VH-VL binders against Peptidoglycan editing factor PgeF (pgeF). Designs and how they scored, part 4

Target 1, 264 residues: Peptidoglycan editing factor PgeF (pgeF), of Synechocystis sp. (p74606)
Amino acid sequence: MTMGDDLWGWQNINGSPYLTCALLAPWPHAFFTRAFYPQLPEQLITYLDPQGKAFRVKQVHGDVTLTATEIGQTPLAPDSTHPPADGIISDAPHQGVWVASADCTPVLIGDLIGKRVAAIHAGWRGTKARIVPKTIDKFLALGSELKDLRVALGPAIAGEVYQVDPWVALEVGQSVQAVQKLATEEQQWDHLSTMVNPPVLPDAEPEKYRLDVRRINQLQLLELGFAQEQIAVAPHCTFQMEELFFSYRRTHTKEVQWSGIVSY

## First folded at step 3 (VH-VL; framework fv_canakinumab)

Design vl24E (from c06 with light chain Q53E)
Fold by ESMFold2-Fast, scan of step 3:
Structure vl24E (fold): chain C 264 residues (1-264), chain A 125 residues (1-125), chain B 107 residues (1-107)
Amino acid sequence: as target 1 above (264 residues)
Amino acid sequence: QVQLVESGGGVVQPGRSLRLSCAASGFTFSTYGMNWVRQAPGKGLEWVAIIWFDGSNEYYADSVKGRFTISRDNSKNTLYLQMNGLRAEDTAVYYCARDLTYDSSGYYYEGMDVWGQGTLVTVSS
Amino acid sequence: EIVLTQSPDFQSVTPKEKVTITCRASQSIGTSLHWYQQKPDQSPKLLIKYASESISGVPSRFSGSGSGTDFTLTINSLEAEDAAAYYCHQSSRLPHTFGPGTKVDIK
C-alpha cells in the first residue's frame, strides 16, 4: 500500500517496537508487534493506561461485536474463559478493547465526541460477513455520529501475497454492495480486478487469486459514507515483515500479536 | 477436551435413507469447516463432503453427489450427513473430521486435525 | 481431481530401522499435503501438516519434506507402536483426495 505512510509511526518500549496511528492520537492505542509475545491484553494495557481494564473475546471469525457490558452478560465459549465475538465496543472510561491477529486485519476505532472506542478482528470470513459495517451500525445505535468516527486498519497480510481460492475472493468481494449489485459473477470479477486500487489481483498460479482484505474493509467503510480522511490503512504486511509480525499463512502456528485501544 | 462423536450408523437396505450426526465439543464449532470421510472395510480413506464454517457452501465427492446432503446446526454444535438412495458400495465407517481452516488461511479447506471415532454404515439386502 | 499415489503399498520393517514413504501428486499442490497415521481399530491421527510442519504431541522421529508434486514421510527410527497405515492427503483443491495408504508392519 502507497497511501497512509505518514499517519503511521513506530514507538518503542524497552527496545520492543509497536505501531501507532495519528488518526487515533486522542486515545491510548497500539498495534503491538511479535516482540511483545507472549504478553496478553491484561499486561499490555499497563503500557497504555495503568488504570485500564482489558476486555477481550474468544475470536470465532464471525460478525458479532459486544460492548464491554455485554461481554459480562454473554455465555462463555466452550474452550475459553471469554464469550464468542470478534469485536468489542467500550461503554465506560478506562476500558481497553483488544483483538489478536496473525494476518487478519485488526481494526481500531474511536469516537471523537461520544468517547467510545472499538477493536475488531476482521479476517476474510468476518469481512465477508461485514463485521466492520455491523460494528459501525452499533456505534450509531449507541449515539455516535459517522462524522466523528476515526478508523485505523492495522498490519495484516497484504493483497500482493495473500493467495486464495476463487470462491474466497468472490465471496469476500461480494460483501461490497457495489459488487453485489452487478448482474453476473463475470461482471463482479471484472469490477474487483479493474477498479482503482483493486482488491483482487492476479496470481501466477492458475485458478488462484490474490486478495486484499484491508482494501475490501476500506471499500465497505467508504460505502457507509466515511470520508477518506477518516480512514487510515497501514502499509505493513504481516507475511512479508517476518521480524515484526506473526503470520499464520507463513508458519501455520497460532502465535498472535495484539492490538488495542483505551477509552477515556 | 476437543472431541467429535459420530452416531446414527447401522444396517440399512439398499435404496433406503440414513442420517448420521456428529456432536462437537471442546471448541468453537462455528469457526471450522467440517468434513465427512469414509472407509470401506479393509480399504483406504475416501473423502465424502465438506461444509463451510457458516453453512454457506457445500461440496461433495462425485460418488455421492445428488444422494447425500451435508448440513450443520451451529447452535447445537452438530454436523449431519443425510444419506439417500443408499447402495452396497456406501458400506463404510463414516468419520467426521474438523478442517484446519483458520481465518488467515484464505481457504474453505485445509487439512484435518481432529477426527471422530467413526460410525459403521452397512448397506445390505 | 488430483490423484495421489503412495509407495510402497506395504512394508515389513525391523524396529529401529529408518522408514520412508513417498506420495506423488498428479499436479502441483505447493505444500498443501498432510500425513495421517491410522493404527488398527483407531481413527486417523494427523502426523504432519503442510508437507513438513510438526504437530504437538507427535514424536520427533516423524518428519516430512517435499513441495510441488513429490513428498516424503520419514520415520527415522521405527518403534513397535508405529505399526499402522499411513495416508497422504491434499488440501490444495476440492475434492479433497487421499493416497491409497502404506501399511507399515513389524517383522
Scores: ipSAE 0.076, ipTM 0.639, lowest interface PAE 6.1, mean pLDDT 90

